# Designs tried in a protein design chat: VHH binders against q84jc2. Part 8

Target 1, 232 residues: q84jc2
Amino acid sequence: MSKMRNLVEEKFLEFYESWVIQLELYLHQLLIAHNNNTMSETELRHLISKLTTHHKAYYTAKWAAIREDVLAFFGSVWLNPLENACSWLTGWKPSMVFRMVDRLRKSRVVLVEAQVKKLEELRVKTKFDEQKIEREMERYQVAMADRKMVELARLGCHVGGESVMVVEAAVRGLSMGLEKMVKAADCVRLKTLKGILDILTPPQCVEFLAAAATFQVQLRRWGNRRHYVTHS

## First folded at step 1 (VHH)

Design a3o (framework vhh_6qgx_2)
Fold by OpenDDE, second read of step 2:
Structure a3o (fold): chain B 232 residues (1-232), chain A 126 residues (1-126)
Amino acid sequence: as target 1 above (232 residues)
Amino acid sequence: QVQLVESGGGLVQAGGSLRLSCAASGFTFSDYYMAWFRRAPGKEREFVAAITSSGYSTFYTDSVKGRFTISRDHAKNTVSLQMNSLRPEDTAVYYCAADFKYGSLWYTRPDEYDYWGQGTRVTVSA
């Protein structure tokens, strides 16, 4: 499963691997916090802050990278096929986290009526924002090619002549549009995450973040198990 | 029982090459980061290279970048370290290590690795 990697891919791969390792560390801390129930609210808030900062760092790096090559994030080489398959506009689908919250509610998390109401409001808003982005994407998709098509177009740039200019223009246009969409999607992600964390209590936040991190880590783990890469 | 068994060490002249191998058993190999550490005489154990559980990514200490290559074979449950352009300063006992990184700490920290081999000696003569 070795793919040709460009410089952006290589750099981000390195970043992401480190980022994931750190995430795993935080996950461990979250789990400890969740299971011990001895941590103070201040301590929990500190832990939550670490996680949110960690996520912000991801998007900071991502946004820097997409300025260079947004196409690298469609079919990301640093993700396994399963992770990629679960991606919506280069990341997790914002509305998905509400399913996670629902799962938590069914398990151990007790939400007060006010929280439930706020979450539902947020859910509606999130879905609306997702749909808006999707509609916008549809406007572009008629003219947009998937990554493979774009790659083909890139390859076509080597044929020279007027065709090269057309292809380059098309690729640039596509890239600009995609970058806009990716950023929009990421904004929805960040807003959604913030919204959820604002609604939940610190202990609930820890549980939510633990669940989210667990899901991410397990998804990666499962995907890696299914798609072994051997090097000799 | 968990076992990590290193092999491939020996005496080599400066500029030469060696390939170390580590055979893993007793745990789910595919779930673990694998790493090589080394300990030179009179020095502390230091990180050399690591490879992620999937093998997608590798990491190296600066002094070996471009010279050493870590790889793993899931079918054989082995991790290897190809060492090229060896230098006298590479002389050390090389240790294979394994760590369950899902929820674990940074790969450069030896104290965070779950399992260790007994080591294989690499001597690089001038």
Scores: ipSAE 0.007, ipTM 0.251, lowest interface PAE 11.7, mean pLDDT 86
Fold by ESMFold2-Fast, scan of step 1:
Structure a3o (fold): chain B 232 residues (1-232), chain A 126 residues (1-126)
Amino acid sequence: as target 1 above (232 residues)
Amino acid sequence: QVQLVESGGGLVQAGGSLRLSCAASGFTFSDYYMAWFRRAPGKEREFVAAITSSGYSTFYTDSVKGRFTISRDHAKNTVSLQMNSLRPEDTAVYYCAADFKYGSLWYTRPDEYDYWGQGTRVTVSA
């Protein structure tokens, strides 16, 4: 089991390192596009499509990995301690992206009233979906502390083969529950991103994606630099 | 505390091969990105190759792709650079560098690395 978890961690660490490097390359392209007002709508849509595909690739890889070992995603080895501290159910908290949207209000390309209304509606829906998942996590924590689980844990420590099998079955059920919740959270993330991109114009999408990627990259840099100084 | 020591440099004719090695000490080797940089006389350091902390992913500058291979040995705390089909323009001092586990996009930039070796000289004659 531990050896299987280590393999999942190794594979996803390599995937994630490459994925973040490519995200930073796309960020560079987004910043160039944002600063160059001569790019066509077709060119901007193509760049937005590359970012959308890149994010979808992350969730495809993540869902394959959590099928094998969902626990690898709680306190992930491919994230630094600062990134892990800022994590909400194995990833970014969906409502936080609306902070990036607020930067568009200070941009030279201003949001029209209809867009502001739709973004506020999406923000409220995203918060509602987050609360649903938080209630499920609470129920999961209560179930884990249930008398039945405590009794199974006791049996697993003191008796042989049959007790071990019963405990393993219970733990498998708990892992399946976590996998379901993580996928639900990821679906809210993807729906929130798609919703924002559907409301924004291509130039606004570029600005939004640049802000979001900048935040993700900077958070990673800040956490990494602090760790170097601490080790020194 | 952290030390990187390169070896394996020398003089070879164009088309020849060399294997460089970097021995790392004073840190948890498996937590660090390892990279090779080079500096030709009168020029600044340029990126050559990098390998992730686990060893699964490798990165190369375009001019060495297909000719150079970077690898690591966790048991020996060593990173190696196998250089094949060497060209006169590969002549440089080669440096081993280490950066913490996750690095940055700027892994091709010398200023992103906290730890450096003293270098080993490679001369490729025409």
Scores: ipSAE 0.000, ipTM 0.149, lowest interface PAE 16.8, mean pLDDT 81

Design a3p (framework vhh_6qgx_2)
Fold by OpenDDE, second read of step 2:
Structure a3p (fold): chain B 232 residues (1-232), chain A 125 residues (1-125)
Amino acid sequence: as target 1 above (232 residues)
Amino acid sequence: QVQLVESGGGLVQAGGSLRLSCAASGFTFSDYYMAWFRRAPGKEREFVAAITSSGYSTFYTDSVKGRFTISRDHAKNTVSLQMNSLRPEDTAVYYCAAGSPLYREYLSTGEFDYWGQGTRVTVSA
């Protein structure tokens, strides 16, 4: 039985599906650029700009959606179970991208000492920011768990007898803090990405973005296949 | 006290345009979906258009798609309905509503918390 999806879920699902398709197209371009080494620096920068714009579009849509229902992004229906399992505060964990960079370095990407130093500084900052957000989340959860979550759970149990709107109102009371946290996390993500791209050369950026996109697309594909196998 | 006050109704010729406005007060405007409903003479109230809390998404009944545009102004706590290419069939009392429907089906069923008194729109042939 198809799980009923709320309006936010439906709309964002549609958006995300289209967004992913476009991402795959960009991934293809990134891979071509990476493998052929025939593109000029200007062309590479243009491609990088397209990708960054694409990501910005995602967050623009996300932020609009989370204002309506931030909880929809916790256990996102547009993601498969594997993708959800890999999510940190409704998205990728910012510090994860440094592991990607490390992998690239182990393969063929050569970073100069200055780049390495900057990346390390960025890593430290990113981790610090992550931890701050996590602490805030913990504080929030502790504060809310005792009262509001119980109330929400109680209301949820009576959804058959009480108005869904009442439940939604209760959720709104809880959602404001979560929204702030999610936005904070997204800011860290965006800052981290920007930081990395500022440190890397255009060819390195292309390689990094290709790797990141590949990871995202593959995670989705693998998750979908597994989900299909388990439910077929 | 919660208030929804509609304005902008009137008489218009077929093919004409009209802009309805609804001023909201007494509740957190940004937390609610805003919608327009209408009741034609001798007919039941029907859903016309809705806009999400953030204004990011809009919904329309099929008969008004491409002709009507719903928008909201968070600074003014207003929701508007731009009605173009009006038809005699659009003649109705138009109601502004505020609510928090979770599902699409709730838009059409009219499960909204607050309602205005309505503004009359008459489209002459």
Scores: ipSAE 0.050, ipTM 0.566, lowest interface PAE 2.9, mean pLDDT 88
Fold by ESMFold2-Fast, scan of step 1:
Structure a3p (fold): chain B 232 residues (1-232), chain A 125 residues (1-125)
Amino acid sequence: as target 1 above (232 residues)
Amino acid sequence: QVQLVESGGGLVQAGGSLRLSCAASGFTFSDYYMAWFRRAPGKEREFVAAITSSGYSTFYTDSVKGRFTISRDHAKNTVSLQMNSLRPEDTAVYYCAAGSPLYREYLSTGEFDYWGQGTRVTVSA
């Protein structure tokens, strides 16, 4: 019999579909705000707060889910293959968002020198934190050679009696290590996002968030349409 | 072959209610996200409400939250928009749209796979 998705995968799939649709709605509001030069800073801060809350809701749901099954987030069923291929430790690579920040240099509201300096300091710190996690991942991957029993279990081999307990203990250790690394990566993501938003003015925050949301939604569209072929 | 046919539009007084319906045919309805958009005279198309393919989740623009309710009926291949406490600013042509989970356009761009012809809603002061 074919294996079905587990409960964590089913639950997070429902959550993620809803979360992305709400992100698209916020993207629409960001694009309207970006084109409205009369919108007050209080109104812009309200919109930025809505998106910040939306991203925090994602990590709240994700951390609850990884506590139950962190492996569901590696090769996720709620992400298409292109989204999965572009993933770094179950999400966006923190340093890459600075590519989106670079677009603000060419916006109608340019960054002042003080902002440029702070963004460069944040970029360097983010890259440092990212590399630290990458070293931990390398160490984890090398340690997989010491966990061959887990690999045997993943091959679907039938393991009887006492061997089941050894494999279960190894799998729990593996999952706990991955959970810690994923949460560490997510903390870097949240700190990077907060750092950028704290440095930027409200109009620049709107532009940045619109660029980030556009890329996220567009990547999903490209991956979902990868087999669409037009013959004229 | 593929069609979305809206109905239920009309003239209503402020504070009144209307129920819009959209009948879908020519595609696998249960695989598609369904949405309502509106366009007021001289304005761009605005998102109003959406419902997921499963019907589990619904989404609304801030101006209609608590007043409008979107629902779908897989047996009848229909999506409905119940509009309560209508305001003059709700006056617009309302469009039904369908987007495949695999081929869905950005919800905010109004570029869905299929669109209806629209139904007019006029709310008098």
Scores: ipSAE 0.000, ipTM 0.274, lowest interface PAE 14.0, mean pLDDT 80

Design a3q (framework vhh_6qgx_2)
Fold by OpenDDE, second read of step 2:
Formats: structure tokens, C-alpha cells, sequence
Structure a3q (fold): chain B 232 residues (1-232), chain A 125 residues (1-125)
């Protein structure tokens, strides 16, 4: 079923598709860099910087959008069902990136002991932060599921002016809470990403970023294909 | 058999317009990003524009932004490049390409899925 798109959804969809295009271009560069061992440190750092800037741009846009309609990001219409299924609080789960790092380690990426230690520390911290957010979400959900929410749901079925005001107020409250949670999650994402990139060498960063971008792009591709097959 | 057939090239004066078209066949058109590239005399092939599989978003090289518009028609399996305000430096053979990824050609070696034979665009001063 095609979901009705609101203005925020439409705008962000446009942004995101453009952003993905650019990501794919960067992915191409990352892959070239990964396969070309002749690139200088400076060149690699420059490429990494481009990617990090690109990601920052995403969150800038996202945060602007969620101020308008955070609910749009829950069940994002610009994502396919597979992408949505893989989402944790409107984005990638921070701890997921460590699985990517692990995969790299099992391949040709060699990390020194100091790096491994730092990564593990970061992993633990990230996991802790995730859990904290999850607990807060649970608390929030419980609070929302109380008598007031039930009443709101009932009121929502009525077209009366007073009822509408109550519903709107409730929705606003819900949105504010969700916005806070989404931002918190995004902060964990950004900190985790930064942490990883600070630990890895430039060549390793390129490999990591390539893997991450590949995963993201492939997930989108696979999801789109599956969606097409199931709905064609 | 996969085919990409470009058309619409020709001679045009500076400031003029051309519309290139590429007809695609032999593959699932809707699954592919479509792109235009160009190769000027004595230069390497360069990226010009791309459009997402859905056709919703587009990307352009800086030198053509605001002048060129890429579009696609899923019903006809075509991709088009509207070129306005043409300049002599736009003179090149323009190639249609189909990709599952959008690539920045100038960043490295080519590895594209499908290519057309190209159509020549000449912009006179």
C-alpha cells in the first residue's frame, strides 16, 4: 500500500535520494582507493573527510526535518521495507558497525593491539549507550500507554474541536519526546562513527567506510528488488 | 541483448540547445541508474549527469549545472539529456550508460555495466 506522503516526507525523500547518489559516488571513490595502494596519506584523509562531511550533512538535514515531523522518520517512506526493518530509532544501530569492523579484521585488515583495545572499549561504551536509550524508550512507551493515551485514541475518532485540540497537544508531546530520543540515538551514532575513525588508520578508515557504504547501498538495492518482486 | 542507443546529437551554435535521448533495451530499465558521459577530443571520458532508478533525483557535474537536465521515461525505457546554453567546451561524444551504482568516472578506472555507442555534439563558437 502506498503511504500518503506529507510535505516533510516528500522533501526528505528528495534530499535522501540525492544524498544516496552522492554516497554512491563516494563509495566508488572509496573502492578505488581501497583497491589502489598507491594513494597518499593526504589523499586518503581528504577522501575520508569528504565522507564524514557527507554524513554530517545527512544528520543536519535529518535534525531539521525531525523538528518539523519526527513521526515521519518512524516508518520512513523514503526507505524500503528492508531498510526500515533494519532501522533502530530511525537509523542504523550503532553497535552494528562493530560487526563491520569484525568482518574487516577477519579479512585483510590488521589491527594492532592498541587499536583492538580501543575498539573494544568503544564497543562497550556504545552498547551501554544503546541500552540506556532503549530503556528510556521503554519508559517512554509505558508512559504513553497509560490512560491518557487511550483517551486520546478515543478522542481521535471524534471530529470535535475540543477533541482535536487535545489530540494535537498529545501528539505534540509525543513528538517532542520522540525527537529527543532520536537525537540521542543519532548522537550515539555520530560518536561511534567518530570513535571508530579516530582509532583506525586512514587506509583502514577507507576500508571501513567502503564497507559501510556498500552495506547501505546494497541494503537499499536488495530491498528495492524484493519490494518490486513482492508487489509486481 | 542489452542495447543503449543514443540520438539527438548534432551541430549547434553556442548558446543553443540540444536534447539527447537514449533508448534502453535488454535489461530491467527500472533497476538501473542512468547516466550521461562525454568525451571531448583529446580528453578522457567524464561524467555529465545521472538519474536514480526511480527518476526522482539527479546529479550533475559542476560545469553543466543549471544548463543540463537529465530525465527518464520508464514507460519508454528512455533517458534524456536536455542541454541548454551550450558552450564550445561542451563539444564531445556523449554516451549513455546504465549502472546499478552511480560512479564518478574521474575518480578512477571505468567499470560500467552498459554503454551506448555515443552521439556527437558539436558546439560552434
Amino acid sequence: as target 1 above (232 residues)
Amino acid sequence: QVQLVESGGGLVQAGGSLRLSCAASGFTFSDYYMAWFRRAPGKEREFVAAITSSGYSTFYTDSVKGRFTISRDHAKNTVSLQMNSLRPEDTAVYYCAAETYVRWLSSGPEDYDYWGQGTRVTVSA
Scores: ipSAE 0.000, ipTM 0.233, lowest interface PAE 12.8, mean pLDDT 85
Fold by ESMFold2-Fast, scan of step 1:
Structure a3q (fold): chain B 232 residues (1-232), chain A 125 residues (1-125)
Amino acid sequence: as target 1 above (232 residues)
Amino acid sequence: QVQLVESGGGLVQAGGSLRLSCAASGFTFSDYYMAWFRRAPGKEREFVAAITSSGYSTFYTDSVKGRFTISRDHAKNTVSLQMNSLRPEDTAVYYCAAETYVRWLSSGPEDYDYWGQGTRVTVSA
């Protein structure tokens, strides 16, 4: 690959490492807010805003990176094997967060009937959007196989510069299709996160965000510790 | 208390070289990402270069790529900026900055926790 594409993995690895460190600091603040129960609604809203901004910063960096090299996100070097195994289209599966909301509801989160109804409506909408993307990815994979088959047949007949141009065009088409798909999935993730936060009260938002951040941080630690112990 | 002290600025002719240094104290240096920013006459502060806490990765603005090199020395708690092939448009006050969180493409001044007072670099034609 080109020097610019090689740099995408290097830059995003360092960005992600820093981003996770900051997520851990925010998680600490969320846990303090939850446990001490002394923060005002204004203070809680400010903390929620910090987390929302932090997640938006991730997608801003990600979308800039996939514009340069979307394939770096399929088999990410900044993620350990466990994190990669749990990924759906380069990130978390949107519908999975409703299982976290259901768990919190059964534990200590008191949800009123109106919130339950809105969360169920959001869950159905999220699942619909998720399935639509899965169908588009399936169509993309079928189209990719057809294009590769045709292209491989053509390459068997051409050795000159025209073969290079055809291969480059095919690769650009594949990359553009994947970029569109990844962005669509990320839009569903952001809409789902915003929807949940809009339905929940500030204390409930803090509990939800703490649970989500805890899962992300622990998944990374479990994967990293297993790798380290095996090699060291 | 936290302090960042810059040195190495001065007057140099176009095509020349300068080495800026930043001495850090009052915090755990090895936990922080270090960066250089500059402010040209009549402009706002802009990102120049950054180095991760580990020292493994470096980031540069396009206009200095290949000309400037950022490095750090954990034993001396210093970060350095080697500036080669200097141009008149590199004339600015250069600031050392530290923080625990760095953005991938670029970081705004508001993202950094600690700042030095700055050191002046003047490049004559």
Scores: ipSAE 0.000, ipTM 0.119, lowest interface PAE 16.1, mean pLDDT 79

Design a3r (framework vhh_6qgx_2)
Fold by OpenDDE, second read of step 2:
Structure a3r (fold): chain B 232 residues (1-232), chain A 125 residues (1-125)
Amino acid sequence: as target 1 above (232 residues)
Amino acid sequence: QVQLVESGGGLVQAGGSLRLSCAASGFTFSDYYMAWFRRAPGKEREFVAAITSSGYSTFYTDSVKGRFTISRDHAKNTVSLQMNSLRPEDTAVYYCAAPRYSLFESYTSGAYQYWGQGTRVTVSA
């Protein structure tokens, strides 16, 4: 069923497509930087800054959009089914990035003991925050299911204008709660990223960001291919 | 060897339509973004349109949005550019391009390593 996209979905889709293109460009630059040992620390920091700014721009746009329709981000139409399946509260799961770091450590990235310790501390904190959000979501879901959903179900049986108003109010309430949760999750994401980048050296940051971007791009690519295969 | 061969260019009156085609060979076509660029007389080569490897997403420069449509046929290893409502400012040599890396899409010509010879599109007033 071709899901009709609402205005928020359409606008964000356009934004996201452009954003992803730019991300791929940065990924290319990151890969070049990684393979080019002649780049100065200043140059690397500049590149890192570009990437971080790019990510900030995403969340700025996202937060603007979720104010209008947070529900659009649950089952995002601008993401393929694989991307959506990998999403945690409308984005990447914060704890996932530590797996990426671990992978890098096993490959080419050499971390000093102090870095390892800091990363572990950050991991614990991130996990704690992540779990806290999950608990809140569970509580929220239970609360909503018990009261509002029942009311919504009851109202759905009534064709009257008053019922529509009540349903709208209920949806608004739900949306507000979800918005808070999404923002909380995003904050954890941003803090986690910042934390990692603060711990890593510029060359390590480049490596990490390249890996992260690669993962994102590949996930999108693989998902799109699968979608094409299944729907073409 | 990677080959890109454009076709479909020609002379057309303003408001008219043309369909450009690019036949690709020498690489795994389905793994790569494909793009169209154009170079007008006296101007630099500029991005026109791109399509993802799967064909799921398309991108356009602002000046051609709503008028141009990029598509691809995996069975034929072709990428096409349907150009409607052509304007004199669309006059250019149009180039089919493939990126160096299968993972990347770009608005910049520098990201594309493989180019066709181009097909000339002339739009008369």
Scores: ipSAE 0.000, ipTM 0.256, lowest interface PAE 12.6, mean pLDDT 86
Fold by ESMFold2-Fast, scan of step 1:
Structure a3r (fold): chain B 232 residues (1-232), chain A 125 residues (1-125)
Amino acid sequence: as target 1 above (232 residues)
Amino acid sequence: QVQLVESGGGLVQAGGSLRLSCAASGFTFSDYYMAWFRRAPGKEREFVAAITSSGYSTFYTDSVKGRFTISRDHAKNTVSLQMNSLRPEDTAVYYCAAPRYSLFESYTSGAYQYWGQGTRVTVSA
């Protein structure tokens, strides 16, 4: 749906476009590293730290933006329709990255038993944390549809000074609740990412990050290609 | 019931070739990655080769890389190990294995839930 962009949306759009361009540059470095068997563990760890810092920069910018306007992240203007369709609570679904670890990596180095066990434990914990947030979101939606909230909305249809103030306070409360849930989801994302990188060896981390960046970049390209099918 | 049945083992002279086959039943074979392990006399089971569920990726221990080729046939529910340029050091009982987790590769025997009975390969000098 068409909508006018506010200042938060414009600032984050500019940030996100720049962030994705830098991600593509890091992807090229990851692909070179993946095919280079002479790169030291120290050099691989340095590259992994660049990617980790890049993802942390995204969440720093996102949390600053949602403090100003959390609703900008529900149906984001800086994401194409395909990217928005694949989103879970304003970002990637944490449990889905374990499919990526297994299916999308081009593995030259196999996982040892201890890593398999730790990854499975992390997968179960991540899915549990994810479902906990989903239950909280369901409770939030029920609260929004609560008879008391419906009554407050009804009162807002008939202008009165006190009723207007009560409705405004309720809307601010709802926005704060959404901000808290988005931050909780982002914390699960960051813990999942850190957990995977802590379990994997540096060469395996490079494979994982390359697969993740490839998927993110390709998803954006697929969505953008469909939007700009017309050449004129 | 999950069953893995190996065949193709035998006696061969150094420099020769053998093709091992593993027939899988009792599970959705196409969903699992499959591995070959071997156990030499007096030693523990060691990883030899693995192939992902899709057949997209293959993995080998360094000592067999370039000599052995792992492949799978989804229509026949079989995984095969083509062994070329065999050496006396390749003498072992070879085992087909499927992991406890359907989606992960592993070098360690403890990660594998399902094992065949093994097929003996003897390489004479």
Scores: ipSAE 0.000, ipTM 0.102, lowest interface PAE 19.7, mean pLDDT 79

Design b1 (framework vhh_7z1x_3)
Fold by ESMFold2-Fast, scan of step 1:
Structure b1 (fold): chain B 232 residues (1-232), chain A 124 residues (1-124)
Amino acid sequence: as target 1 above (232 residues)
Amino acid sequence: QVQLVETGGGLVQPGGSLRLSCTASGFTFSDYYMNWVRQAPGKGLEWLSGISSSGDTISYADSVKGRFTISRDNAKNTLYLQMNSLQPDDTAVYFCARDLYYDSSGYYLPFDYWGQGTQVTVSS
């Protein structure tokens, strides 16, 4: 399966590079919209829709790739070391998005009391969902140290049709478990993103998406600069 | 009819202890991951602790780790929360919550049922 793993990494690297370039183009459009009060609600909703579709395209491609090789997403070759260091279960930590929301409180378009309450309820719910996934990860790690898994690892030291088959099945089961956890984490990410966008007005959505995209793009640029300039 | 009933709340002095109980009915308690959550006055809901169906896997929020202990008795369909070293900030309504069964699809589902809660007040 190493050949398929290398192909998955290569294919997703090509996808991701193109996806980030398009994100930078959308970021420029978001910044123009944020600084220009002449855009209509229809124009703002269209731009928000483009960003929402762009993020859904990422998860569609990711889920296809993890079906083939979920381990490619742990220590991803398409991410620099800084981006990898900031990852939580192959992506951004859902509660971190509320750091971007906090900036809206100092925005030109202030949040009304009803929005503040709904955002706080969503923040609490997001934290519950994160903690549930962290419990599943702990359960998975405990299962790795289970006596049965230890015994299967020992059997892998002895060549034979029976032992080879049971070891292969166990490794496949481990990968499937990781795939399910990654998809669960991505579902929390998508639910959190949708929840925020449903609470915010179109101008506030543009400001939020601009802040999130700016952080993602700048994190990549600073990580790439440090890696190539310092040869760390 | 799924029902969760919390008991054991009350008024306690700072540094004191309380034990909360949650009695489950209307479902196979031993099949479900169970949680304790709380809501302080003027605050949102806060997840505190969870325990697997067998009791083998337990997790705690940082705010209560080392002070609270979650346990279960599947024969009695009861979930417990032993609360030690109580602080004024622990004043809240405490709820027992059932997780949705983990779907074979790999999607992590939210809590599907919780009880009416029991009031804990920590005051001098």
Scores: ipSAE 0.000, ipTM 0.126, lowest interface PAE 14.0, mean pLDDT 79

Design b1b (framework vhh_7z1x_3)
Fold by ESMFold2-Fast, scan of step 1:
Structure b1b (fold): chain B 232 residues (1-232), chain A 125 residues (1-125)
Amino acid sequence: as target 1 above (232 residues)
Amino acid sequence: QVQLVETGGGLVQPGGSLRLSCTASGFTFSDYYMNWVRQAPGKGLEWLSGISSSGDTISYADSVKGRFTISRDNAKNTLYLQMNSLQPDDTAVYFCAKGEYYDFWSGYPTHFDYWGQGTQVTVSS
């Protein structure tokens, strides 16, 4: 079991490092497309599709990994301390991306009233979905301290063959509950991302994705620089 | 290169049983969460069941819980669905899918990659 946990962490660390490098390459392409205004609508849609496919690949790999060891995603070894401090249920907080959307108000290709209304509706829905998940996580944390769980912990202190089996089953149940919550949070992230991209025009999608990728890349660089300076 | 092939479908009487198999090739089957999904005539896709790469965690849709059993054999690169107490409403094309069902509580959209060709199950008198 401990060997499977270590393997999952090592495998996902390797995946994540490669995934971030590719994100930086896509960010470069997004910035060129945005600044030089040299791409057709078809070319912009293709670039947007590359980014959405890239994010889909992240969640595909993440869900495979959490199925085997969800606890690896709470205090992840592939994230620096700053990235971990900024995490909400193992990833970015969905409503945070509307801050990137607000940046589009200053762009040359401004949002029309119909888009503003749809984005506000999506913002409200996203916050509602976040609150629902937060209530479910709180319910999970409270359930950890109920009498049944306290009794199971007590049984673990008085170990015998049958007691050990019951404790192992309980730990598996806890992991399944966390997996369910992480997937729910990731689904809100994906629905929010898709919703924004469905509302925006291709040039606005490129600007939004560039802003989001820039923030993710810079947050990682700031955290890595702080770590180096601290030990230097 | 990636291929999923479903077999075991057919015509069965109400109350009968069928066992579906899905043989995977072109990828490391033991690394992936696997699912069964169906599509009834004139209806959308319905997620039925999922199983982790190790087989340790299993989930079912309420419509099939207690009647269907998902299992896997990683040595044979094969996914199974044992279907018992079949009803006319179970008539559908059944698909083997690599990927994840997002959320059991909220009914969020299903994410799947590399769907099989499907196998037809018809439940009728």
Scores: ipSAE 0.000, ipTM 0.121, lowest interface PAE 15.4, mean pLDDT 80

